# VH-VL binders against Protein mesh: the designs that were tried, part 9

Target 1, 209 residues: Protein mesh, of Bombyx mori (Silk moth) (h9jiq1r811to1019)
Amino acid sequence: GVAGIFGDPHIVTFDDLQYTFNGKGEYVLVRVDHSQLKLDVQGRFEQVPRNIHGAVNATHLTSVVAASNNSQTIEVRLRPQHAQWRYRLDVFANGKRVYFDRTALRVQYFPGVTVYQPMYVLNQSEIVVMFSSGAGLEVVENRGFMTARVYLPWTFMNQTRGLFGNWSLDVNDDFTRPDGTLASVDLNNFQSAHRDFAQHWQLTDREQR

## First folded at step 20 (VH-VL)

Design v6 (from u6 with heavy chain Y58I T102I)
Fold by ESMFold2, fold request of step 21:
Structure v6 (fold): chain C 209 residues (1-209), chain A 122 residues (1-122), chain B 106 residues (1-106)
Amino acid sequence: as target 1 above (209 residues)
Amino acid sequence: QLQLQESGPGLVKPSETLSLTCTVSGGSISSGDYYWSWIRQPPGKGLEWIGEIYYSGITYYNPSLKSRVTISVDTSKNQFSLKLSSVTAADTAVYYCARDSIHDSYYYFDYWGQGTLVTVSS
Amino acid sequence: EIVLTQSPATLSLSPGERATLSCRASQSVDSYLNWYQQKPGQAPRLLIYGASNRATGIPARFSGSGSGTDFTLTISSLEPEDFAVYYCQQWENWPTFGGGTKVEIK
């Protein structure tokens, strides 16, 4: 299965439920906490920079951080456009910046995780993270915004929590809060997804990776 | 042992194109282990990075010079070149070529050519 | 553009003295700051990379420190060959150099 964050931001859950999310801050995208299977993927959302027409009431994804089982933690962070002279995205392995800008460095191995730049353009505009658990993360920068996809094998089915849903094959329970209660989200009200569901998955500074 | 050597005309007329070549010996541009830079120093002044090239043709340029700069590579001759268009007296400088290296995720310029003075005057 | 401001512009010292050279960045460059030495008529020579790591062949009297915006190059006991101009250079964004500090004989 696949779930992802696209556009402004548009979320597609593992059960193919689609909704718009406009929250600011750090959120759990997907979390699995099983005795033999751990996954934690978190996203950071910031207000879209102002344009010449004034303030914009939208957020965008600026960072994704992930770890699985005993892997190193991988963060992929969007560079501001004025700092994208060579690299579009920054990549950190356990907090240490790593580079994929040379052919010999395109694929790098860290404890529990492999990270690579799939294309020979070498500007770190696409980063793929492959955990030994089978979980995968794809992060793409295009024209100053970041999209992300999380790929999970079927062994994760029915075990996921967070903004990407439960992967129960039933869209009706994808708006499940951390305490297990089901949110009533009005998909015609763009504020309802945040107010009734997403804010409960928001992290504090002490909770984020 | 690795050496870099700049070559090209030492005198260029205003509004024309400055053209330099860096010849690399004792190492290979096509190995793909390094980026290759041009850096200049006006007489009595500090250093300014112009841009760099990878053996595959990937380039990055100083934003203040980007509209006038072209850097190219010829791996068969183990050379890379600088063209700076529409020059003025402000482009008079010693021009260096340099190797862009990485160690433990830190970048630096570890090998430099001896430099060549290019004067822009009528 | 990240601007590097070096101070002092000139440092007049005698052989055997300790030299302390400063470099301040207009925004954080983390530890991505290098130091180079340039003697008259010569190309720059790498001394320190990543704020504090000596390049191959650089004597132990050279040391670097700092992070973020404030960096220092220290020459513990000046030798005659150390009287030169020193430049800092950052690699957090596209490369820029400081204006230099000339270390000269008092």
Scores: ipSAE 0.497, ipTM 0.800, lowest interface PAE 2.7, mean pLDDT 89
Fold by OpenDDE, fold request of step 21:
Structure v6 (fold): chain C 209 residues (1-209), chain A 122 residues (1-122), chain B 106 residues (1-106)
Amino acid sequence: as target 1 above (209 residues)
Amino acid sequence: QLQLQESGPGLVKPSETLSLTCTVSGGSISSGDYYWSWIRQPPGKGLEWIGEIYYSGITYYNPSLKSRVTISVDTSKNQFSLKLSSVTAADTAVYYCARDSIHDSYYYFDYWGQGTLVTVSS
Amino acid sequence: EIVLTQSPATLSLSPGERATLSCRASQSVDSYLNWYQQKPGQAPRLLIYGASNRATGIPARFSGSGSGTDFTLTISSLEPEDFAVYYCQQWENWPTFGGGTKVEIK
């Protein structure tokens, strides 16, 4: 299954449910917490910078942090436009910056995870993260915006929680809160999605990676 | 052993284009392991990074010089070149070509040419 | 642009003395700071990379410390060949160099 966050921002769940997200801070995108299978993907959202027309009432994804089972933690950050020398994205492995723009470093292996820059990319604007668990993360910078996709094998079905929903082939259970309750969300009201569902997946300071 | 050598005219007239070539020996530009930079140093002053090129041809320039700088690479000759247009006396400097390397996620310039003085004068 | 300010501009010392050179960044460069030595008529030579790692072949009397915005290059006991200009250089963004510190014989 595939889920993702796009634009300013819109979320597509694993069950292909689409809704608007406009929260600030750290949020759980995907969480799987079982004895034999763990996945934690978090996203950081910040206010969209002002443009020539003034303030923009939207947030955008600026960082993604992911770990699976006992893997090393991988973080991908959007570099500010004024700091995009060579790299549009920064990648951190256990808090240490790593680079993928050189031929020999295009693919790197860390405990429980493989990270690489696609061959057709030269400016580190796309990063692929492949966990030993089979979970995959794709981060792309395009025109100053960060997009993230999570790819999961069938073994993760019915186990996912977070903003990307429960992958169950049933959109009716996608808005499952951390406590297991099902939120009633008005898809025509983005405030409802945030108030009734998304805010419950906001990370506390203690839970932030 | 890797060696870098700058070559080109040592005198350029104002408003003309400064043109230099760096010849790399003892190693291949096409290896894809390094970026190749131009750095200059006005007489009695500090160092200024001009720009760099990867073997693929991708370039990055100092924003203060970007509008006037063109760096190119010729992998068949194992060379990379610098062109700086519309030169003035302020562009008088010793020009170095250098190789960057990386170790433990840290970049540094490990090999340098001996440098070549380019004087802008009428 | 990240500006690196080195101090002092000139350091006058005698052989055998300890030299302490400072480099301050206009913003945090984490540990992505290098030190180079340059002698007259020569290209710079790498001394320290990543704030505190000695490059290959560099004597133990050279050491680097610091992180963020404040960095120090220390020469524990100056040798005659150490009298030169020293530059700090950052890689947090496109490379920039400090103005240099000239270590001259007293």
Scores: ipSAE 0.827, ipTM 0.909, lowest interface PAE 0.7, mean pLDDT 95

